# VHH binders against Protein LURP-one-related 7, part 7

Target 1, 182 residues: Protein LURP-one-related 7, of Arabidopsis thaliana (Mouse-ear cress) (q8gwl2)
Amino acid sequence: MADSETPYHPDPEDLRRIPVDLFASKKLPGLSSGDLGFADSSEHLVFILRKSSSSLKSLLDSSGVPLFSISRLHNGVWELHKGDVEKRKDLVLTVKRTSKRFSKTESEVSFAGESSENLVIKGVPFQKSCTIYSQDSIVAQTSLMYKLRQIYVGRSKFRLTIFPGSIDHSLVVAMVAIFLQG

## First folded at step 1 (VHH)

Design d05 (framework vhh_6fv0_2)
Fold by ESMFold2-Fast, scan of step 1:
Structure d05 (fold): chain B 182 residues (1-182), chain A 121 residues (1-121)
Amino acid sequence: as target 1 above (182 residues)
Amino acid sequence: QVQLQESGGGLVQPGGSLRLSCAASGFTFSNYAMYWVRQAPEKGLEWVSTISWSGGSTYYKDSVKGRFTVSRDNAKNTLYLQMNSLKPEDAAQYYCAKDSYRLFGSDYDYRGQGTQVTVSS
């Protein structure tokens, strides 16, 4: 009951001071077939990534309400818009791949509106390796998951650590989803 | 399900103009980015232009930039390519497509027969 009335809304003060781990999997309770879910450390579903096609995806909250639509424009170019695919609103950001060498990929994130500071994403998408940078500071990174000190990694299983900062967790999840799937 | 019907091709002289159209059905046209791609005789499939779902963002192959203009009419489910200052190297079968991920070698979501563009000489 409390979880239903107090979903994922961390204290704004805590968002500035502590890192948050989310765990990505296709095998979480509450997911539809083909969905990728992001859960907190208590296994509570926080975000859902839903695919409409290879070029069109939605990021939903835990109750299935659309937050963003993700559209692929060209090879290595993606746009994020507010709202669902049927009711898209304002452009939020654009992700553009800037380099690719031996599967190591780099992309640049440009925010719409008043933002003049681009982010950089670097990693190896096939290995679920991703680090988001704001200048020299790390915004978020993905890493291998460990259970009982043994490595287990499936194609859709990884950990996402979001470091304290001003960027909404939903936007970080969207950028990671774009980078790892694009 | 997805149906794409290209038209507007023909024979023109170098420096001439053509306007291509693509009528789309079987999907919510206004939700997808659309593409123009071409295939010249004895050559592979080549990306030409992209337009976002709203028409707010457009992208072009370097060799056609400034000469070609892509546009769309979401109320009519129609994609357009205005081709000006046509060159012999623009001669090709032109196709419209959706789903850019498939553009570079898997299964590319163009279902139309295309429209032939021939530039004399």
Scores: ipSAE 0.013, ipTM 0.449, lowest interface PAE 8.1, mean pLDDT 79

Design e01 (framework vhh_brivekimig_d4)
Fold by ESMFold2-Fast, scan of step 1:
Structure e01 (fold): chain B 182 residues (1-182), chain A 125 residues (1-125)
Amino acid sequence: as target 1 above (182 residues)
Amino acid sequence: EVQLVESGGGVVQPGGSLRLSCAASGFTFSSYAMSWVRQAPGKGPEWVSSISGSGGSTLYADSVKGRFTISRDNSKNTLYLQMNSLRPEDTALYYCAKEVEYEVSGSYTTEFDYSSQGTLVTVSS
């Protein structure tokens, strides 16, 4: 059971001042079969990524409440909407893959507001490598928990570091999930 | 002109071994990641394994990990797949694939440029 004293629930101001590490794994307490969980450094589940189909996913909070639905429009183009898969609300952002190679994949993130700055995601999805950029600043970065020589494709165990900034952690997790799981 | 020529396929009993080769020409082999992709009769293509241009990094599908080993010899422009402990489910046409860049996304199982005929692997008793 989560309570308000869990390590993940410090003051919002503190979360904006220091980097936050989340750990992604399919083998966390509280997950259903096939789910990918994101836990804090104390192994407390924070977010759940649930797959409904190859083109439809949901990001849930630790209590199983849907935060966002993630849908693929066509290969390499994904939309994030508020709410669950059946009761979608406002479009939040679009991720468009602009380049895909084994050595490097790139995507652009466009927010629904016309005045917003685009983000760029670069990495190697096979290696669970992902860095989100806002111009010259790093928003978030993943690193594999194991050396590449020991990787099994289809395993989902990596660290996500979210740097201090204005973007909600749930949106960062959603962007990473789209990039690495697409 | 990019050319990829696979060889080494054949008929083998369950538990047997085969070594596939891919001779590459028409491009700077060491500058591109290479992959093995297979297609079983009546099914879509399935990615099997990939290796970086330098050979320093390898990746495997869960279904083949521990049984298959991908390697390359950049001095000979050749890609290899050592297949051990073969199963009936490994029966497929195997293709050598070169990394490509997309303006907009394929899947990793379809992002590779391959125009070869493949090499047939049949695992039967």
Scores: ipSAE 0.000, ipTM 0.193, lowest interface PAE 11.0, mean pLDDT 77

Design e02 (framework vhh_7b18_3)
Fold by ESMFold2-Fast, scan of step 1:
Structure e02 (fold): chain B 182 residues (1-182), chain A 123 residues (1-123)
Amino acid sequence: as target 1 above (182 residues)
Amino acid sequence: QVQLVETGGGLVQPGGSLRLSCAASGFTFSSYAMGWARQVPGKGLEWVSYITSGGSTEYQDSVKGRFTISRDNAKSTVYLQMNSLKPEDTAVYYCARETEYEWSGETTYFDYWGQGTQVTVSS
């Protein structure tokens, strides 16, 4: 399972890891109505995305404890803060849309702190499609999971693949949630 | 009940043209935005084009200038005119209706889909 307790510049990983798949769905065991859950391949809930309003969301762990608050500013920039919605502590990162086209969207991620390593997210939010880039490397990628020959295709079902790296899984999930929903 | 029925797919040579139609029923067609998406063999679902209830259109870069989306509210039908077809356009094409409910305020999602129509571009 994936946990994240650290800022974006943790200690380097010592051993190579394989990519991790998480599956996003509104129909996972343990979710409240309206929540979007992220589960591992065995359908074990890992993260919960909860909406308070169109401009305010929370990312929770599997037990419902808040990890981050996610808020949209009046200028359209999203901010990620540690902890509860009402008591924000540390600014972790900001996400700004730099290209706003129907078929393709691009956003820039800026981390708080001394480091100047920015990330770029590109994709098609309404399709649940995005790729997070760190320079020449792919950090994570989503794809829409849909049922064959269905009457309804929900916006709440997609796969997220996280590639081996130094960024916590919870931060990757938060960035994906911001890009696809905001 | 909401129904979307696509027709017009088929086999065509590179550089050829096809016109897809999507007949809608079970809702007030003129009040909803409509779109086309495609499933390319070996790849995921890709959005192709979108038309609002007011008639404004948007296209994916790879089809801009070659494809034209249009609608006829009197016939409850949305169309996709595909010109200068390429082998890369080979896919199952789906018609879709915009979602009444959305979780984010700035992104459009689609909640009803047709059964799809196969388009094959090959020599």
Scores: ipSAE 0.000, ipTM 0.124, lowest interface PAE 15.4, mean pLDDT 76

Design e03 (framework vhh_7sr4_2)
Fold by ESMFold2-Fast, scan of step 1:
Structure e03 (fold): chain B 182 residues (1-182), chain A 121 residues (1-121)
Amino acid sequence: as target 1 above (182 residues)
Amino acid sequence: EVKLVESGGGLVQPGGSLRLSCAASGFTFSSYAMGWYRQTPGKQRDLVADITSGGSTKYGDSVKGRFTISRDNTKNTVYLQMNSLKPEDTAVYYCAAEVTYEDSGYEVEYWGQGTQVTVSS
């Protein structure tokens, strides 16, 4: 009955086997002033980080629909809740700064729920340097995008590489945004 | 929403005892160090006692040997047993949830509303 027997594209499970690169920039098509966008390798916008106040940010999808609200409770402590300011907010995770050295910052991620293990984020936020660890495994890593002549690359542009795993890409983006901006 | 709710304050005579309780909600209590601080009008808040998630305790010099801090992780509650109370112990007592930073020591992340303790005849 079916004309085609062979699938030529990987299914969603197969796509999780390869690392995914997202590119963060304030100069992407479809952004409002002050927004930070995350685009795929084809420069298509995937996520938008929007600042509502000094202590409140939102992570939106490419259509501007809120996925998460991000609230700073105290210096170095952030909470991620599902949805926007007016909708029901289930706590998803908490990010706490556990160490701030001259050259390096560390934070811990605690998920809401009894069975979830903590993640650790290490890096230098000012330099857009960030690595997320689950025990001995790397979940995600950021790096500044440099060209041979650095003056042609804005310091706000960086690459986020998400390694194969079970954590939703939207949660990885939110954790990176909290660490680099908090 | 994070909440720390103190109870057990009141009026007591010199030499008397009080037990303060702090009920915590909205965060993973067992993972936090918990402390008691006190404040008199016109002065900054001073550490009375704190207790780590592992049970290690620290006391302010003025209360050592008289006060005991303890915690019950099954009830999400921290306690301060205050014995041999003196007029100088009169203050508003605040419950606090603390985090430890490698380079800056400990910092308070959450504060309760406070409970009044008055030691007078």
Scores: ipSAE 0.000, ipTM 0.093, lowest interface PAE 18.1, mean pLDDT 77

Design e04 (framework vhh_8h63_2)
Fold by ESMFold2-Fast, scan of step 1:
Structure e04 (fold): chain B 182 residues (1-182), chain A 121 residues (1-121)
Amino acid sequence: as target 1 above (182 residues)
Amino acid sequence: ELQLVESGGGLVQAGGSLTVSCAASGFTFSSYAMGWSRQAPGKERELVAGITSGGSTYYADTVKGRFTISRDNAKNTLYLQMNSLKPEDTAMYYCATEIEYESGETYVDYWGQGTQVTVSG
């Protein structure tokens, strides 16, 4: 409210109009233990990543309805299917790790279907660093967020910025989750 | 109490090198991850490099192979060594650390003016 009343302190988000920023944290209201939540800029929970096992995860909407199931086939290979783990539907995409170096991991995303281009994900998963590329264009990027007001030893949440494009935001979130947790 | 003070910026020619430094005080520096972000006019702030308390490093694709982040825990100082500088590296450079609230929310506030790096061609 204060920011809206004070023109000299405009929100940078209003000036730059980042179309979709999601904020990932394990400490959002409405989460179960072990869940990773994604909230919008107004702090509304939008997606929930839930772990069923080390090789099986689900991406849910804010109401807990399953959107996708995420399954590990082999080390570094993951499949995304529509629906939940019990009512699994069509294959949507496959994420395959193509390179793992000390300072950088790379994965390739292959969509089920005839007309989809492959995507490339690059980053450092343990640092929540992830950039999704369609050729030379950025589809989405994560960045760490840090707070200096109160000094506590802990872990940063991260920001996910989704750039305008044809890929559903739920699919972008699923790809990021696979890359950072796979 | 917590302070991060950036220094070492200046004017450098394309292809040159420059080291920027960040003096940290008011917290246990050795226990925290540290990073360097930059912001050029009309652009968003970009995290270019990070280093964990254990020494593991991150680099943005735009600077990888040219920039090196390091820390000196005895001096409470963070460094960014910038080699093969390009005009596109011209920006205000900010030092940052990661800290968590009790509620689990984390966010970085850049403290001070940063240090300006200008690369001429």
Scores: ipSAE 0.000, ipTM 0.121, lowest interface PAE 14.1, mean pLDDT 75

Design e05 (framework vhh_6fv0_2)
Fold by ESMFold2-Fast, scan of step 1:
Structure e05 (fold): chain B 182 residues (1-182), chain A 123 residues (1-123)
Amino acid sequence: as target 1 above (182 residues)
Amino acid sequence: QVQLQESGGGLVQPGGSLRLSCAASGFTFSDYAMYWVRQAPEKGLEWVSTISSSGSTIYYKDSVKGRFTVSRDNAKNTLYLQMNSLKPEDAAQYYCARVEYEFDSSGEYEDYRGQGTQVTVSS
């Protein structure tokens, strides 16, 4: 009962025990125009999502070094590879849209290699809602950060909560970005 | 249309208890994780607790752990928050929520439905 499960800054000791919050915004220090940044609760930039073309995006670390390239193959199918466009050698995962009913979309995540369990992402991409599941457990979920006072706020931000588990935070961020197409 | 209706707030003395309810309609409740947030007067919004779609995974804010219990009844489309050993710092407007956002919106809007339910702790 003593174990605390609250949002904290990521560090290796805490990554498996407490939920980690990242805050997504286009208005973070260190971003270039058009970039979407993911910052910790102290506003330290952790990841950058950059659009290269209509079918290609990159996820970068805080220093601007490419971690993954994200490629759209056709309607509802995306691939994540390690590295940048020219250094794309290792397929990490594939995201496929498996269902799109009137008010809800589902996608399945298949990791490259054998014996990996598939993940399911559910939400409403048009409304930018997203929850990632491993069977019955939640891997990650987005929630809206909105203004509560009329102070200079003209844009929505969102919070990404990553629950304790074995999946690297950079992969969670990439899966969220793919599902939301942001 | 998605609707969330909170109830069960009220005035309580320090050490007292309240049970909050959130009635959901307009979506498949059992498909969504739900959470409770609160806002005290002149303060920001504060996350309190999250419960998975099945109810098997639950997280609490450190300061409420051991005092608050979140639960859900998917057959009744209802989320609950049992609050025990209430403290003056727990006084706030409480909202239930599911994830719903417009990422590229420039509009200022609330993601929560209804007016919440007010918890007042006499001191």
Scores: ipSAE 0.000, ipTM 0.135, lowest interface PAE 12.6, mean pLDDT 74

Design e06 (framework vhh_7sr4_2)
Fold by ESMFold2-Fast, scan of step 1:
Structure e06 (fold): chain B 182 residues (1-182), chain A 121 residues (1-121)
Amino acid sequence: as target 1 above (182 residues)
Amino acid sequence: EVKLVESGGGLVQPGGSLRLSCAASGFTFSDYAMGWYRQTPGKQRDLVADIYSGGSTKYGDSVKGRFTISRDNTKNTVYLQMNSLKPEDTAVYYCTAEYEVWESGTEYDYWGQGTQVTVSS
């Protein structure tokens, strides 16, 4: 016979059930020159986007440990791989620009492996405007933190809102970083 | 029109030294991170060194301690001092420029034509 009592675990408070705001800036404490940091609402650094060139980036955690390498191919397609640039592992996803009309740009995200569900990113990269869609639902959205009337030189800052869902926040950050560069 | 012109490549013996130079024109040099990448036939391009507008540097693990990147904003030139050269350093070396400000969605990435470095006895 089975044990008469097993530990009951009540449904945990799932942070993925509420929208999460991250704030992107090149002027966060703990960053190296040229880095773009993503901080939570309490100003704690969560992710670091480190540039090697406009065609080669690394996404790191708050401790500086590499999570993903991001590379642009000669055909303009971006690839996201697990791990560091020097120890690049499995392909995770690709991002391909599918259209550009007026100031608006669209890109398609294709996941590697057996998953066939593509995401669509739409926005205006030069304005830090970006919305990621999974079918008809919103995965994440960015907005510029600076007012157009304010002169900003030598820096960029924007907000990233991640809506409740199953996609890891690190992947959302990587997709946003890729889209806003081109 | 943007131009990156590399020079200083050549043939050198193991343990030797070379200094690469990259003369830049057509953009505001001081706003750009400058770098060096290398490519061996059949392999992807690897980071050698980057230097940011503020002077901070980053090196690839295989060259750290042997190579030094520097820049001269008055001459719009970036340099790579390569010491203790090894046969595995044999590659085409490319100069790069990347705009450090994330203000535009357009690609502000420039690459030179490359300069061959051959380390052989």
Scores: ipSAE 0.000, ipTM 0.133, lowest interface PAE 12.3, mean pLDDT 76

Design e07 (framework vhh_8k46_1)
Fold by ESMFold2-Fast, scan of step 1:
Formats: structure tokens, sequence, C-alpha cells
Structure e07 (fold): chain B 182 residues (1-182), chain A 125 residues (1-125)
């Protein structure tokens, strides 16, 4: 564990200067069947993605408290709202699939609000390949935990790297989860 | 029970062709990406090719691009590897594998990745 080996909590300023790796797995201890967990490099669970019904999902914190509800709409459109599925409050963002050509998928993220710029997500969902762009800058990127060339590729895990920036990590995780749904 | 059965290997001369097949059962085939891997004696297993569940995406190792073609028939639960212009370096046991995508479909269920039995390919003059 981090506290046992390095009982130092980095300042928010330092966290924004260094990329943060999260590791996605369905096989982490404490998860319910069907849950996808996101853990830090010390194997501490940070976020849980849970399906609640057809086309409806929740992103929860490590304690199981709902942060966002994720709803699928028509034509490859997803909406993220604050709160759980019964207490949905404010619309946070919308993800629209804009392109699917030769299995390379592209989506656009629109934040609720007057002045927020759109993000673009590009990748190949079946390869767990996803890169989130803010203009020319990379916000986050996924890669297979076990590369296709390695003997142990038969386990469904992937790494999510979040680069230094102003976008909340929970929103990045939600966008990745939405995009990989195709 | 989940089963992947690879077949179609054999002996072939350099420049020849073989078609490998992998028959799948026990899971919803179209929800899984399918891949081919190979292992030569004394070497680690290496990636050869992959195809998405719909068949719309294909990926190839640089060593086989332009020579091998992966395809699938979801109505027959089978993935194929067409191997053309075979070289001595292609000699290996070929394995098929199934990987459930992280798509979060409406079913909400997840399963482990599956590996099939090998089929031997020998390219020699």
Amino acid sequence: as target 1 above (182 residues)
Amino acid sequence: AVQLQASGGGFVQPGGSLRLSCAASGFTFSDYAMGWFRQAPGKEREFVSAISGSGGSTYYADSVKGRFTISRDNSKNTVYLQMNSLRAEDTATYYCAAEYTVEFDDSGTYEYDYWGQGTQVTVSS
C-alpha cells in the first residue's frame, strides 16, 4: 500500500504536473459481478463503474457513493448527469459518436455550459484504445495492460493514463467508459 | 462450456498457402474479438492478427501484413486466417483466442478471455 511505503500525499499542484495511471479490471477484490473497477498504482480502488439497467450505468467513488449517472440515448448519444439514477440533477456532458469507419470510432464531448470547449475521443474500442483530445493536447489515453504480443494477453485489463490538466479525473473515467461502449 | 478448436495446419512449401479455422462454442461469438497467436519452438508466443466482433476492424503484426488475412463468419461461430506467401519463419503452433470487449452492452455480464488448442504449421522445402 502507498501509506505503508510512502506516507506522503502529493499536493494538488504536483498531481497536476505528473500523469496519473489508473488500472481498469473486472477482477479486483470487493467488486460486484459485472462491475469495472479503476485502481491506482498501489492497487487502491478509486472508482467503480456499475450497470444498473439496460443502457443505464453509474460511476461511483471507492466507497460506493454515486458520482454520476450515464444514460444512453438514440443514435450513439450518451449523457452524464450528477448524482445517482434516481437523484439525477445537472447535466454535466454529452458524448456523441461522430464517426465509425473501419472500426476506428470518433466521438465528441460537449460540456453543459456557455464557455466550455468540446473534447474529441478517438480510438478502437475492441482494442481498448482510446485517446481524449482537448484541441492539440492529450487529456487521457488507454492502453492494454497486457499487450497483444505478450503471453498473458488473455486477461481483459487496461491502463488509463490521465495527463496533467484541469479536467476532473472522475469525468475522464466516465468519458472513457462511455467511449469503450461503442 | 466454452470451447475454441483450431484446425487447418499442416506441411507446406515456401510460397504456399494454408487456411486456419477456429470454431467457437459456449459464448455469444459476436460479442468477442478474435485473435490468432503463434509460438515457434524455443520462442515466446507472439501476436499474429485480430478481428473485432462485427468483423469491421482487423489488425495485423508487421511480419504478416500483406500476406495474411483474418476474417470471421458469425453465423458459423468461426474465425479464419488465410495465410499466403508462407515463409520458413512462419513455422509455429498457431492458437486462436477470444477476448470479450469492454463494451458494456445491455446484458451486463462479463467473462474471462478464452484460448483454443493449437494447430501446427510447418513451412519447409
Scores: ipSAE 0.000, ipTM 0.178, lowest interface PAE 12.6, mean pLDDT 76

Design e08 (framework vhh_brivekimig_d4)
Fold by ESMFold2-Fast, scan of step 1:
Structure e08 (fold): chain B 182 residues (1-182), chain A 123 residues (1-123)
Amino acid sequence: as target 1 above (182 residues)
Amino acid sequence: EVQLVESGGGVVQPGGSLRLSCAASGFTFDDYAMSWVRQAPGKGPEWVSSISGSGGSTLYADSVKGRFTISRDNSKNTLYLQMNSLRPEDTALYYCAKTYEVEWGSETYFDYSSQGTLVTVSS
């Protein structure tokens, strides 16, 4: 029976059927100091966000294999590239902050090489509040679990709900990480 | 911790009616606004209706105004959606959602049940 180190490959049919919850925490088994992990509802580590600097991060699978590198070009502009930070491949998407009013932030996601409509991310990064929109539909949303139980969850702990759709879960996690951690 | 259990879905003909229920536990129900959100096959979630913690204020999507009624019974920790004059385009999974606003603004977001209840309107 496989318990850990299993690559996250949800059935393509399941990506379109039911919402999937991932739980972000710095206190998951298998993490290195400073890492932020994303686990499924069974506490199995699925993705790892590793920070090399304030402007450079990596998203890895549960086995520590790099999936994407995340780099800040300017204040409010981030790029996601496939692969390791030292062997980056093609640009996947760009996240650009379009609005910041008091504590509210809005960002736009542009996919490389496509005429596809941009995604919009809205929320309050400080409170781990984030909703990703494709036109009028919700792609993903983070919840403020600490408002439900005062003593339960620290500021770096949150739930990410990914709704059925065509966007790969690793890309959704990367977009959320850029918006909340960038 | 927060648990939301939807029920009342089913198959109904156009023009028919259904009443959905949501049993809530794990939080102080009357301190929170509640919402119904639906998801048609292959589509993202669409907000349907919201009700304030006291039940004194309600909001509806334009597509359901005059046909659907949201209500709550705080003594039973239960949310309801009365759906009348149902149309084929109302076919969707319906989710009950704890509703709260972000700090510093009127932005609203939802803590959903993961299962929902299926409503199919067909002839």
Scores: ipSAE 0.000, ipTM 0.096, lowest interface PAE 16.3, mean pLDDT 77

Design f01 (framework vhh_8k46_1)
Fold by ESMFold2-Fast, scan of step 1:
Formats: sequence, C-alpha cells, structure tokens
Structure f01 (fold): chain B 182 residues (1-182), chain A 123 residues (1-123)
Amino acid sequence: as target 1 above (182 residues)
Amino acid sequence: AVQLQASGGGFVQPGGSLRLSCAASGFTFSEYAMGWFRQAPGKEREFVSAISWSGDSTYYADSVKGRFTISRDNSKNTVYLQMNSLRAEDTATYYCAAKDYFGSLWESRYDYWGQGTQVTVSS
C-alpha cells in the first residue's frame, strides 16, 4: 500500500499505460551545490536529491519540501523514512546490498510493515546503471547513453525510465538514488 | 566482429525435449543479458525467455513457463534453453539475442542477434 502521493502526476492522454522518463543532472535550474535533480522530458524539475553527508540524504519535491530521509546504518543497510532528517516519521523501506562483483552490484529492497514482495536492484553504480525488478517485471531502469561502441558520458547526465506499475515515482527515484549514490 | 551462434534445433515428437545453445563471441559476454526469441512461419517474432548478466534473474513467456528453463555459463560464453514437454505450437526458428542494458529483457529491443536454429515439433 503506497500512502505517499507525489505532486507530480502525468496526464492520462491514452488508453494504455506508457513509461515515464526522468533525467538526472546536477546542472538543472533551482539546484543548490551538490544537489542532484530529476526533471521530466520538458526539463521541469520534479525531484531533488540533497546530500547532508555520505550516510544521510533527503529526497525533496520540486518546491524543496522533504518527502523522505535516507540514512545508511553502520552495517551498510540503507533506510528510507517519511519526512525530513529532523522530523523523521515511519520507516518505508530498507535497501541491503546482497552482492558486489567489483563494478557490479545487487541490492534487495524490503518494505516495512506487513509482509510484501521484495524488490531487487542490479547494476553498475559508477556508470549510473541500475534496474529495479519486481519478480518477473521491470519497475525502472537507468543507464548512461551508449553511442555505437562507446559510452557517451556528456555532462554526467543519466536517464531514469519508470515502467507502468503501482509503485509511486518518488519511491522509485529514492531507490535509484540509494543504489547509485552509495 | 560480434557473433551469436545458435544450435541444438531439430525434429522432435510432441512431449519430447531439446536443449538449445547459443555461443557468443566478440563482446564481454558476462556483461550482457541474454534472451531467446522465436518466429513461426507467417507469425511475428515473440519473446520466449531471458536471463540477466549474472544468471540470478530469469524471465519466461506464459506459454513456456514450467516447461522451458534458461541458463548460462559465463566461463564458456554460452546461454542455454532446455525445452521440455514440447508442443506443436513450439515449432519455430529460435533466435538468441544479447543486450547490455539490465532492464526490459522481454522486450524485443536487443543489441545483437544470432542467425537462429529451427525447431520442428510434429508427429
């Protein structure tokens, strides 16, 4: 059950669900130094990832209102809580790294509360590459641009594609941020 | 040059089994997801099964779940499709494909494709 709704809501213009693309960059208008922004295809800022330390981050909406606090425990487990770092509320989910093969990483996502399906995140964090799996389904995917035989790293920008599903876009962005940033 | 060589097809009776192999060269196999697709005469190409770069995640079309098993051996640069309880509707040319993106393994947007191997299920 997702009880948090993002103010971002794309208009349903067709009878079928379509994937949503967000673009991550540190060079978007409205960002503070060190912030990572997520913008839609029209370059409108949707989410802001703010780093307070190597073990503490916040996900904010486009107006700078905190949605989630993200904290890393001493054992390497990441926790996502509702609210900001000062006024933390309920635990939403936990991300635990389950395997690492040099540049390649796997993590498991466990939702708090009642028993729920775990998600799996796989990828190469330093290349801004990850895929979130829910059993047989892809929830979301990031990658750098690939140009023929080369990875094109222009301006340290990456794409996040969110596939049709029941998981809130803010939670998907938070999981991607946790995986790619630590 | 990138090459994907599919093999192991042939003629079998309904209820029989075949194991397909796809040998890869010209790219870093352990960094690519692998998929199997099939195309019957007069039909569109359809997804059969896929396996992640590590082998830890597998995906199957509803028509083959419980009958087919995909696996890979990264030390041999080979992906396999074990096909059990074969049916007449499994008759098709089977293609292996590779992609370096982690997601959407059941979609037909793959980077490299093999020449295929024919499977015929008939009495």
Scores: ipSAE 0.000, ipTM 0.130, lowest interface PAE 15.6, mean pLDDT 77

Design f02 (framework vhh_7b18_3)
Fold by ESMFold2-Fast, scan of step 1:
Structure f02 (fold): chain B 182 residues (1-182), chain A 120 residues (1-120)
Amino acid sequence: as target 1 above (182 residues)
Amino acid sequence: QVQLVETGGGLVQPGGSLRLSCAASGFTFSDYAMGWARQVPGKGLEWVSYIYSGDSTEYQDSVKGRFTISRDNAKSTVYLQMNSLKPEDTAVYYCARVDWYGESLGFDYWGQGTQVTVSS
């Protein structure tokens, strides 16, 4: 019976030993118009990024259940909250652009609570280029898989590699989605 | 406010060369990727090349190895060097500023275009 897929939970052993690849595309089966999907190496959809507006997004699991709401504040800062769009209680992290040029961009990630460990994201959003750093360690990297061939009809596929570590894959995907918004 | 002005188009024989120039004003040129697109009679509009800030470039397969895109940030100018021109390269060439459209790159401001005709 193929009708009992559990929510995506990476093997904890794999998180500590080998990198995990996710593939982002707007052309994955099962997506609604405007959605960006993230699939594993077996082409199984694991996360969905849904846009309500330019300032409001949701990260969903493969079943369409909301994991996080992503909102841009009036000051340009992005906030990630657990759960649905109406819930602002469980702030998880904040993303601020510290340097913004079209050729390169840098952002700082601050976790809510007593954790003082900030992450740094560096890259070129329009090239789908992004590297997330925890001090001297790489948390994740993106690379563009297909180049734009036609104006307004782009082939926007990219690979997200998540390196072994303790950060939940859903949080990494959310951080990448926030960074690539420009 | 944003202005893009193309020059360098003309009539050339097959195998010849042309260099197109695009002078930009009204924005911080070094902060934006720039590109060229062309309108080919019978085929419609197609992208030709992009240049990002720094040295990263991308080309349509049919022009790769023959065309070279470059930029001069001090002059706010982007160039397209076209070598080994073919009759199929006959088109109106447009300079454009590159920006985001969702998860894709798009062109948000366009020049008025310059005609390139390759004929013998």
Scores: ipSAE 0.000, ipTM 0.104, lowest interface PAE 14.9, mean pLDDT 75

